# VHH binders against q8c9a2, part 21

Target 1, 239 residues: q8c9a2
Amino acid sequence: PPEETLSLWKGEQARLKARVVDRDTEAWQRDPSFSGLQKVGGVDVSFVKGDSVRACASLVVLSYPELKVVYEDSRMVGLKAPYVSGFLAFREVPFLVELVQRLQEKEPDLMPQVVLVDGNGVLHQRGFGVACHLGVLTELPCIGVAKKLLQVDGLENNALHKEKIVLLQAGGDTFPLIGSSGTVLGMALRSHDHSTKPLYVSVGHRISLEVAVRLTHHCCRFRIPEPIRQADIRSREYI
Key: E = the ipSAE of ESMFold2; O = the ipSAE of OpenDDE; V2 = 0.75 times the mean of E and O plus 0.25 times the DockQ between their complexes.

## First folded at step 12 (VHH)

Design L6 (framework vhh_ozoralizumab_d1; at its last look DockQ between E and O 0.01; V2 from the best seeds 0.00; counts 0 for: pae E 15.2 > 2, unsure alone 63.9 < 65, grease 28 > 24.2, SAP .721 > .668, placed apart)
Fold by OpenDDE, look of step 12:
Structure L6 (fold): chain B 239 residues (1-239), chain A 125 residues (1-125)
Amino acid sequence: as target 1 above (239 residues)
Amino acid sequence: EVQLVESGGGLVQPGGSLRLSCAASGFTFSYYAMYWVRQAPGKGLEWVSEISSSGDTIKYPDSVKGRFTISRDNAKNTLYLQMNSLRPEDTAVYYCARDSVLSGTWGYDYWFDPRGQGTLVTVSS
């Protein structure tokens, strides 16, 4: 994309970033058992093989704590914006917002109380990843869940990081991701006893890091939390 | 029992230097990454430096980068922190800490457990 476009996108991210709330805003978040949480959402975008334009965007809503699918919506989409590292939200988020809006219109009672996003929240080059972007635009609590470490603010998948991963022995074990700035950007989470590869959890919007990590862990039957896993499955099957 | 004992703190003028040491026992020192952290008066715990088990990978926050140097001697079970160009804002109790993960406990202060009793560094004119 032209430099002008990138500049505009940076400006937009900065503008929206100011709206990010990195604390708990919902009553259920303050309950140790998350009492009051009844519906959790997951979103994902899957691309057609060999195609950078055609993709399927999916929204899934699951019951909590049973983690049963109670709503699903998948749509084929044509991505207009090119992929640029750090600007993924401009490709995917508009379609995800549309899915949320459709749900609000068709089945408002099935709106999720929190959305897990395949991607990063504040763990981002500019502190405003796809989970933040979706959260701010929808005003839903959002959690960023990444499968790989985004190496930003001095974070690296180096020997230090690998040593910490080895120390993760059980599902629920975590270590903080502290950037060179001194800011805690997220947590590495061993999501399951049978998975040694951690998830990287970060705040998207209207949720604390602690609750984000705890809820993500509780949503994991496998390595990937069920809301995201289901969204991924459905988006891929749709293609 | 894991034991960490810090030493080398003291009073120094701005621009001065100090070298901290940490004697480790009760665990296989060479298997763990080590940290220096500090707590200034009235402030929370702050990460200061990190070194891998072998010593080949090192990290600093921007606040001390270029001024502080972490090192270790695995044969002596000792961690070091060379502090140069000290500033008043560096005044704090400095702790050495062993690498660990959190299991059910949340809080920034717990991320750097176990750690020693600390050594006071005061930078003042």
Scores: ipSAE 0.726, ipTM 0.884, lowest interface PAE 0.7, mean pLDDT 94
Fold by ESMFold2, look of step 12:
Structure L6 (fold): chain B 239 residues (1-239), chain A 125 residues (1-125)
Amino acid sequence: as target 1 above (239 residues)
Amino acid sequence: EVQLVESGGGLVQPGGSLRLSCAASGFTFSYYAMYWVRQAPGKGLEWVSEISSSGDTIKYPDSVKGRFTISRDNAKNTLYLQMNSLRPEDTAVYYCARDSVLSGTWGYDYWFDPRGQGTLVTVSS
């Protein structure tokens, strides 16, 4: 995209970053068993193979703790903004916000109390990933759950990192992802007893990292948390 | 369909006051940061105020700080700009704008998204 556009996006990203709340704001988040949590959302954007423009955006809502799909909305969309590393949210978030708006209009009683987002939150080049972006625009608690380590702020997927992964022995085991400043940017999570590939969990909005990790683990019947898995399945079925 | 309808402009003497309103529809107003921007005759758009979706964060450029007050009523889907101590340099068409991230327009994503015809404010003796 033109240099002027990137400058504006960097500025808006920084302005919105100031709105991130990285602490618990909901009563259910403070309960050891998540009492009061009944609805968990998941979102996904999946691309048509070989096509950088056509994609399917999906929103699902699952009951909690049953993890049964109670709402789904999938739409084919045309991605208008060019892909730029570090600005993925600018391609995807508009369509995800629209899906949330459609849910509010069609089935407001099914609005999720938290959304798991396939991507990063504060673990990001500028501390403002897609989960943060969606969270501040919708004012919903959001969790970033990434399948691969984003190598920023001194984080590297090197031999030492892989050694730490080996030390994760059971589902629920974690280790912190510590940036150059000594700040914990997220947690590597072994999501399932039989999965050796961790997830990388970071705060999006209106949730603590500790709660984000616990909920993500509780949502995993498989490696991938069920809200994200169900959103991905539906997006893939369209393409 | 996103609609933003500005009103409250007019002719005013230097030192006078006006209150602008912006009626929003076609989107969930409480999800978006909102802005006032203005365009003086023959000039580009200038940012004059910003308010976060909740109303908790409010910002002004130095040129209007202390004279202008932005506010919003999320229950009524309405944005306001109270303009005091008006000067001839404040003469412009004033637009309300929302967060451009959902406009979907190429090159303008995440920018100010003025959608209305604006409201003319003329400050002269």
Scores: ipSAE 0.000, ipTM 0.140, lowest interface PAE 15.2, mean pLDDT 83
ESMFold2 (binder alone), look of step 12: mean pLDDT 78; pTM 0.784

## First folded at step 13 (VHH; framework vhh_7aqx_2)

Design M1 (at its last look DockQ between E and O 0.88; V2 from the best seeds 0.76)
Fold by OpenDDE, look of step 13:
Structure M1 (fold): chain B 239 residues (1-239), chain A 125 residues (1-125)
Amino acid sequence: as target 1 above (239 residues)
Amino acid sequence: QVQLQESGGGLVQAGGSLRLSCTTSGFTFSSYAFSWFRQAPGEEREFVGEISSSGDTIRYADSVKGRFTISRDNAKNTFYLQMNSLKTEDTAVYYCARDSVLSGTWGYDYWFDPWGQGTQVTVSS
């Protein structure tokens, strides 16, 4: 994309970033058992193989703590914005917002109280990843859950990082992702006892890092949290 | 007992140098990565730098990059923080810590275990 477009996107990210709330805002978040949490959402975008334009965007809502799908919506979409690292939100988030809006209109009682996003929150080049972007636009608590480390602010998937991963012995184990700026950008999480590859959890919006990590872990029957896993499965099946 | 102990702190003039040591005992030193932290009065504890178990990977906070150097001596079970070109802003209690993971209980201090008691570094103008 033209430099002008990137500049506009950077400006938009900066503008929206100012609206990010990185603390708990909901009563259920303060409860050790998350009492009051009844519905968790997951979103994902799957691409048609060999096609950079056609994709399926999916939103699923699961009951908590049972993690049963109670709502699903998948739509084929044509991506207008090209992929640029650090600007994924401009490709995917508009369609995800539409899905959330559709849910609000069709079945408002099934709105999730929190959404897990396949991607990053504040763990981002400019501190405003897809989870932040979606959260701010929908005003929903959002958690960024990435399957790979985004190497920003001095964080690298180097030998030192790998050593720390080895220290993760059980599901629920974590270590902090401290950038060179000194800011804790997220947590590496061993999501399951049988998975050695960590997830990378970061704050999206209206949730603390602690609650984000705990909830993500509680949503994992496998390596990938169930809301995201189900969204992924359904988006791929739809294609 | 697993222990870490800092030494080498003191008063130094701006532009001066100081070398901190962290002596460890009670565990296999070569198996762990270590970190340096510091805390100034009225401020939160902040990351200074870290070194891998092999010593091959070292990372610094932006605020000290180019001025501070972390190293380790496996034979002495000790790792170091060489501080050059010190500034008044570097005044703090400096802590060494062993890298660990958080299990169960949430808290910043649980990401590292154990911590040293800290050593005071004062940089005068």
Scores: ipSAE 0.751, ipTM 0.892, lowest interface PAE 0.6, mean pLDDT 94
Fold by ESMFold2, look of step 13:
Structure M1 (fold): chain B 239 residues (1-239), chain A 125 residues (1-125)
Amino acid sequence: as target 1 above (239 residues)
Amino acid sequence: QVQLQESGGGLVQAGGSLRLSCTTSGFTFSSYAFSWFRQAPGEEREFVGEISSSGDTIRYADSVKGRFTISRDNAKNTFYLQMNSLKTEDTAVYYCARDSVLSGTWGYDYWFDPWGQGTQVTVSS
């Protein structure tokens, strides 16, 4: 990508990163049983095989705690921005924001109170993953839920990491992802009793890490939380 | 009784060295990874480093990399922190801890359990 584009994105990323709130801001988040939480969102962007331009962006909203789909919106989109490692969200987030805007217009009563995002939050090369980006632009609480460990800040998927995964014995078990900087970037979570591959949960926006991990676990009927799983299903139907 | 105990702390001049030991009992030492933390006056506990159960994978905080070395001796149920080229900024209480997990609980007291009682390291100018 052109030098000018990278410079603009670096500046914008830094500006948006300053707006991230990594603490609880909603009453339901402070309640031990999440009383007041009724709607949880999930988003996905899936690319057409062999096509770097065509993708499907999806937003779903599920009831909580029932985890039943009450809203869905999927659209084919054309990616205009170039792929750049560490800036991937600049390609995807505008379309996710548009889906949220469409929901506000069409079914405002179904607006989710939190969105689970397939990808990272603050667990990121520059501390500003897709979940942070979406959260800041929409001002919705957002959680990053990644399927694989992003190897940043001294975090590596090595023998020590795998050894700690073995310590996760039951659904809900976690261990902290402490970077070489000393920062707790996220948590590894065993999301289900029958899944040995953990999820990697990190703060996106307007939520504490503790609440993010606990809600993610409560949303898992399978390894992958239902909001993300249902968004992925809808996206894959289009491609 | 699952127990960890640090030793080897003390007063040392800047540029000097100390070796801390963490002696363990009440569990199978070779089955666990272990970590060192430190807490400077007026600050929160800070990660120093971590060693795998086999001893072949070791990770260090950026602030100590190249100066500190973690090792373990499975025959003695003990692991160590060799601290070289000490700086006044290294002044802290040093804690050893066993990597652990408790379901449904949150915080360092559960992700690392048990903890030692700590040993003071003071680096003078």
Scores: ipSAE 0.692, ipTM 0.882, lowest interface PAE 1.4, mean pLDDT 90
ESMFold2 (binder alone), look of step 13: mean pLDDT 81; pTM 0.815

Design M3 (at its last look DockQ between E and O 0.85; V2 from the best seeds 0.00; counts 0 for: SAP .687 > .668)
Fold by OpenDDE, look of step 13:
Structure M3 (fold): chain B 239 residues (1-239), chain A 125 residues (1-125)
Amino acid sequence: as target 1 above (239 residues)
Amino acid sequence: QVQLQESGGGLVQAGGSLRLSCTTSGFTFSSYAFSWFRQAPGEEREFVGEISSSGDTIRYADSVKGRFTISRDNAKNTFYLQMNSLKTEDTAVYYCARDSVLSGTWGYPYWFDPWGQGTQVTVSS
């Protein structure tokens, strides 16, 4: 994309970033057992193989703590914005917002109380990843859950990082992702006892890092948290 | 018992140098990565730098990059923080810590275990 477009996107990210809330805002978040949490959401976008334009966007809502799908919505979308690292939100988030709005209109009682997003929150080049973007636009608590380390602010998937991963011995084990700026950007999480590859959890919106990590862990029956896993499965089946 | 102990702190003039040591005991030193932190009065504890178990990977906070150097001596179970070109802003209690994972308990200082007691570094103008 033209430099002018990137500049506009950077400006938009900066504008929206100011609206990010990185603390708990919901009563259920303050409860050790998450009492009051009844519905968790997951979103994903799957691409048609060999096609960078056609994709399926999916939103699923699961019951908590049973993690049963109670709502699903998938739709084919044509991505207008090209992929640019650090600007994924401009490709995917508009369609995800539409799905959330659609749910609000069709079945408001099934709105999730929190959404897990396949991607990053504040762990981002400019501190405003897809989870932040979706959260701010929908005003829903959002958690960024990435499957790979985004190497920003001095964070690298180097020998030191790998050493720390080895220290993760059980599901629920974590270590902090501290950038060179000194900011804690997220947590590496061993999501399951049988998974050695960590998830990277970061704050999207209206949730603390601690609660984000705990909830993500509680949503994992496998390596990938169930809301995201189900969204992925359904989006892929749809195409 | 697993222990870390800082030494080498003191008063130094701006532009001067100081070398901190962290002596460890009670565990296999060569198996762990370590970090330096510091805390100024009224401020939160902040990351200074870290060194891998092999010593091959070292990372610094932006605020000290180019001025501070971290190293380790496995034979002495000790790692170091060489501080050059010190500034008044570097005044703080400096802590060494062993890298660990968090299980069950959240937040600082539980991401590292154990911590040293800290050593005061004062940089005068």
Scores: ipSAE 0.662, ipTM 0.857, lowest interface PAE 0.7, mean pLDDT 93
Fold by ESMFold2, look of step 13:
Structure M3 (fold): chain B 239 residues (1-239), chain A 125 residues (1-125)
Amino acid sequence: as target 1 above (239 residues)
Amino acid sequence: QVQLQESGGGLVQAGGSLRLSCTTSGFTFSSYAFSWFRQAPGEEREFVGEISSSGDTIRYADSVKGRFTISRDNAKNTFYLQMNSLKTEDTAVYYCARDSVLSGTWGYPYWFDPWGQGTQVTVSS
């Protein structure tokens, strides 16, 4: 990738990062039972195996607490921008923003009050993952839910990390992902009693980490939260 | 019954050294990872470092890397913080904690259980 492109992306990433709000902004977030939460979104981008360009982007909206799909939109897309580690979101977020825009146009009453994103939020090389990026561009509360630990800020999937995973005995159990900077970047979450591999939850936008973790857990009928799982299913059907 | 007790705090001049100990009782020491934290007046508790149950994996906060070392002695149910090249910024109450998982409550007092009572370290210029 040309130096000019990286310079522009670094500048834009820094500007957008300044807009991240990592605290609760909605009344339902402060209610112990999430009273007032009716619609949870999920997004996914799935690539054709062995193809770095062709992908399917999906947006689903589920009712809460029932976790039933009430809206879905899937589109094949061509990722035009080059892959650059730490800037993955610049390749895919525009298409996710377009899916949100299409929802606003077609079914505005189904707009989700929060979106779970397959990927990281502030747990990121520059503190601005795909969940942060989508959140600031749409102004929707967003949660990053990753399936693997991103090894940044002194976080490593080493013996110490695995040892702490063993302490997670029941669905809902968590431990903090404290970086060498001293920052709590996210939480490891055992999402289900029968799922021994944790999820890594981080703030995207307009939500506290505490609420992000609790909602993610409540959305899990399986290891993967239902909004993300349903988005992934739709994307893979387009393979 | 389950207890952690810090010792070794005190007053030291900048550039000096101190060694903190955390003596434990009431549980199987060798089964757990442990952490050191510190808290300066008016601030939140700050991560200092963490040691695995085996002692083979250790990580440190950036602010103390190269100056502090963590070790453990399973025969004595004790782990240590050796602090060298101390700075006035290291002035704080130092806490030891057992890594654990507690459901239903948020924050450092519940992510680690138990904690020691703390030992004051004061670094004079």
Scores: ipSAE 0.742, ipTM 0.900, lowest interface PAE 1.1, mean pLDDT 90
ESMFold2 (binder alone), look of step 13: mean pLDDT 80; pTM 0.813

Design M4 (at its last look DockQ between E and O 0.82; V2 from the best seeds 0.00; counts 0 for: pae E 2.1 > 2)
Fold by OpenDDE, look of step 13:
Structure M4 (fold): chain B 239 residues (1-239), chain A 125 residues (1-125)
Amino acid sequence: as target 1 above (239 residues)
Amino acid sequence: QVQLQESGGGLVQAGGSLRLSCTTSGFTFSSYAFSWFRQAPGEEREFVGEISSSGDTIRYADSVKGRFTISRDNAKNTFYLQMNSLKTEDTAVYYCARDSVLSGTWGYDNWFDPWGQGTQVTVSS
């Protein structure tokens, strides 16, 4: 995209970033067992093989703590914005917002109380990843869950990082992602006892890092948390 | 007994230098990565830098990059923080810590284990 477009996008991210809340806002978040949490959401976008434009966006809502799908919505979409690192939200988030709006209109009682997003929250080049972007626009608590380390603020997938990963021995084990700025940007999480590849959890919106990590772990039956896993499965069924 | 102990702190004038040491015992030193932290009065503890087990990978906080150097001596079970071009804002208690993994219990202090007791560094104008 033109440099002018990128400049506009940066400005928009900065504008919306000011609205990010990085603390708990819901009563269930303060409960050690998450009492009061009944519905968790997951979103994903799957691409048609060999096609950079055609994709399927999916939203699923699961019961908690049973993690059973109680709502699903998938739709084929034509992506208008190209992929640019650090600007994924402009490519995917509009369609995800539409799915959330559809849910609000059709089944308001099935609205999730929190959404797990395949991507990053504040662990981002400009501190405003796709999970932040979705959270701010929908006003829903959102968690960023990435499968690979975004190398920002001095964080690198180097020998030191790999050494730390080896220290993760059991599901639930974590170590902090401390940027060169001194800011804790997220946590590396071993999500399952049988998975050696960590997840990278970061705050999206209206949730603390602690709760984000704990909830993400509780949503994992496999390496990928169930809300995201189910969204991925369903989106891929359409392509 | 796993232990870390800082030394080398003191009073120094701005522009001066200090070298802190963290002496370890009770574990295989060469198997662990280590970090330096500092805490100024009324401020939160902040990351200063870290060094891998081999010493091949070192990272610094932006605030000290270019002025501080971290190193380790496996034969002495000790790693160091060389502080040059010190500023008044570098005044703090400096802590060394062993990298650890948080499991089951949340807390900043649990991300590393163990911690040293800290050593005071005061930089005067």
Scores: ipSAE 0.872, ipTM 0.943, lowest interface PAE 0.5, mean pLDDT 95
Fold by ESMFold2, look of step 13:
Structure M4 (fold): chain B 239 residues (1-239), chain A 125 residues (1-125)
Amino acid sequence: as target 1 above (239 residues)
Amino acid sequence: QVQLQESGGGLVQAGGSLRLSCTTSGFTFSSYAFSWFRQAPGEEREFVGEISSSGDTIRYADSVKGRFTISRDNAKNTFYLQMNSLKTEDTAVYYCARDSVLSGTWGYDNWFDPWGQGTQVTVSS
């Protein structure tokens, strides 16, 4: 990638990272039953097989606690920016922001109160993953939910990590992802009683880690939380 | 009831060494991973390191890597923290903890249960 592009992304990432809020900001987040939460969003970007440029970006909004789809918007997009490790979100987040903007214009009453993002939040090489990026650009609370452990800050998918996974007994069980820096970067979550592969939940924006984990678990009818699962389904059907 | 007890704390000069022990009872020691934590006055609890049930995988916080080592002795139901090249900033209460059970609730107590009662380490200039 051109030197100018990387320099621009580094500067923008630093500016946006300063805006991340890693604590609860909404009243529903402090309620034990999430009273006041009615709409949960999910986003996905799925690529056409064998094509590094064409993808389908999807946004869904689900009712909560019913987890029924009440809004969906899917569109084909062209990814023009080069792939650079640690800057993956710069390629796709603008299109996700556009989907949120379209929702605001078309059906503002359906705006989600929180968005689950397939990817990481603060659990990231530079502490600013796609969930953080989307969150600060849209001003929405965001949760990063990753299917695989990102091995940063001394976190490794080694025998000790696997030993901890085996000890997760029931849906809702967790263990902390403590970095070598001493920072709790996220939680491994057994999302469902019959799902032995955990999810890796991290803060994106305007939410505490505890609430992010608890909500993610409550959204799981299967291993993958329903908002993300429904976004992925729509993206796959579209392509 | 299952219990962990730290021992070996004390006063030591900077640059010195100290060996902490965590003795365990009420469970099958060899089946569990264990961790060390520390807490200085007015500060939050800090991760120090972790050892797998086999003893083959060990992880350290950056602040202690290269100076501290963790080991275990299954015959004695005990694991250890060897602390070398001690600095005044290592002054803290040191806790051992078992990696044993998780629940849907948040906090170190969910993953690290039980905890020992702590042993004071004081590093003087």
Scores: ipSAE 0.565, ipTM 0.835, lowest interface PAE 2.1, mean pLDDT 89
ESMFold2 (binder alone), look of step 13: mean pLDDT 79; pTM 0.798

Design M5 (at its last look DockQ between E and O 0.93; V2 from the best seeds 0.65)
Fold by OpenDDE, look of step 13:
Structure M5 (fold): chain B 239 residues (1-239), chain A 125 residues (1-125)
Amino acid sequence: as target 1 above (239 residues)
Amino acid sequence: QVQLQESGGGLVQAGGSLRLSCTTSGFTFSSYAFSWFRQAPGEEREFVGEISSSGDTIRYADSVKGRFTISRDNAKNTFYLQMNSLKTEDTAVYYCARESVLSGTWGYDYWFDPWGQGTQVTVSS
């Protein structure tokens, strides 16, 4: 995209970033067992192989703590915005917002109380990743869950990082992602006892990092949290 | 017993230099990465830098980059913080810490264990 477009996008991210709430806002978040949490959401976008335009966006809602799918919606979409690192939200988030809106209109009682997003929250070049973007626009608590480290603010997938990963011995183990700015941007999480590759959890919106990490871990039957895993499966099956 | 102890702090004029040491005992020094932190009065503890177990990877906070240098001596079970071009803003208690996961715990602090007792660094104008 032209530089002018990128400038506009940066401005929009900055504008929306001011609306991010990085603390708990819900009663269930303060409960050690998350009492009151009944529905968790997951979103994903799957691309048609060899096609940069056609994709399937999926929203799934699962019961908690059973993690059973109670709602699913997959839609084929035509992506208008090109992929640009740091601007993924402009490519995917509009379609995800539409899915959330559809759910609200069709079955408001099945609205999730929190959404896990395949992507980053505040762990972002400008502190406003796809999870933040979705959270702010929908006003839902959102968690960013990335499968790879976004190398920002001095964070690198180097030897030091790999050493830290090795120290994660069990599911639930974490270490903080401290940027060169001194800010804790997220947590690396070993999501399962049988998975050595960590997830990278960051705040999206209306949730603390602690609750984000704990809930993400509780949603993992495998390496990938079930809401995201189910969204991914369904989006791929739809294609 | 696993222990860390800072030394080398003191009073120095702006533009001066200090070298802090963190002496360790009770564990295999070469197997661990280490970090330096500092806490100024009325401020939160902040990250200063870290060094990998091999010493091959070193990272600094932006506020000290280019002025501070972290190193380690495996033979002495000690790692260091060389502070040059000190500023008044560098005044703080400096802490060293071992990077280690505590099983069954969560939080920022649980990744660092143990901590030293800290050493005061005061930079005068």
Scores: ipSAE 0.514, ipTM 0.800, lowest interface PAE 1.0, mean pLDDT 93
Fold by ESMFold2, look of step 13:
Structure M5 (fold): chain B 239 residues (1-239), chain A 125 residues (1-125)
Amino acid sequence: as target 1 above (239 residues)
Amino acid sequence: QVQLQESGGGLVQAGGSLRLSCTTSGFTFSSYAFSWFRQAPGEEREFVGEISSSGDTIRYADSVKGRFTISRDNAKNTFYLQMNSLKTEDTAVYYCARESVLSGTWGYDYWFDPWGQGTQVTVSS
């Protein structure tokens, strides 16, 4: 990509990163049982196989704690920005923001109180993943839930990491992802009793890591939390 | 009774060296990974480094890379922190910890079970 574009993205990323709030801001987040939480969102962007331009972006909203879909919106979209490692959010986030805006127009009473995002939050090369990006632009609490470890800040999917995964015995078990900087970037979560592959949960916006992990676990009927799973299902049906 | 105990702390001049030991009992030492942490007065506990159960994978905090070395001796149920080129910023209580899960618990303080009692390291200028 053009060097001018990369410079603009780096500057914008830094500016938006300063707006991230990595603590609980909502009353339901402080309640041990999440009393007051009724709606949880999930988003996904799925690419057409072998196509660098066409993708499907999906937003779902589920009731909580029932985890039933109460709203869905899926759209085929054309990606304008090139793929650049560390800047993937710039390709995807505008369409996710648009989906949130459409929800506000169509069914404002169904606006989610938190969104689970398939991807990283602060666990990122520059501390500003797609979950942070979406959260800052929409002002919604956001959680990053990644299926694979992003190897940054001394985090590696090595023998020691795999050794820690083996120690996760039951759904809800976690270990911290401590960077070489000393920062806790996220948690590895065994999301289900019968799932040996963990999830990697990180803060996006307006939520603490503790609440992010606990809510993610509560949303898992399977390995993948239901809001993200349902968004992915809708995206796959379009492509 | 599962126990970890640090030893080898003391007063040392800047540029000097110290070797800390963490002796363990009450569990199968060779089955676990271990960590070193440190805490200066009024500060939160800071990651120093960790070593896998085999000893083959070792990771260090950026602040100590190249100066500190972690090792383990499975025959003695002990692991070590060799600290070289010490700086006044290294002054802290040093803790060893076993990496384990406390099922049904939350937080990184519950991943490390148990902790040692700590040993003071003081680096004078």
Scores: ipSAE 0.593, ipTM 0.852, lowest interface PAE 1.8, mean pLDDT 89
ESMFold2 (binder alone), look of step 13: mean pLDDT 81; pTM 0.810

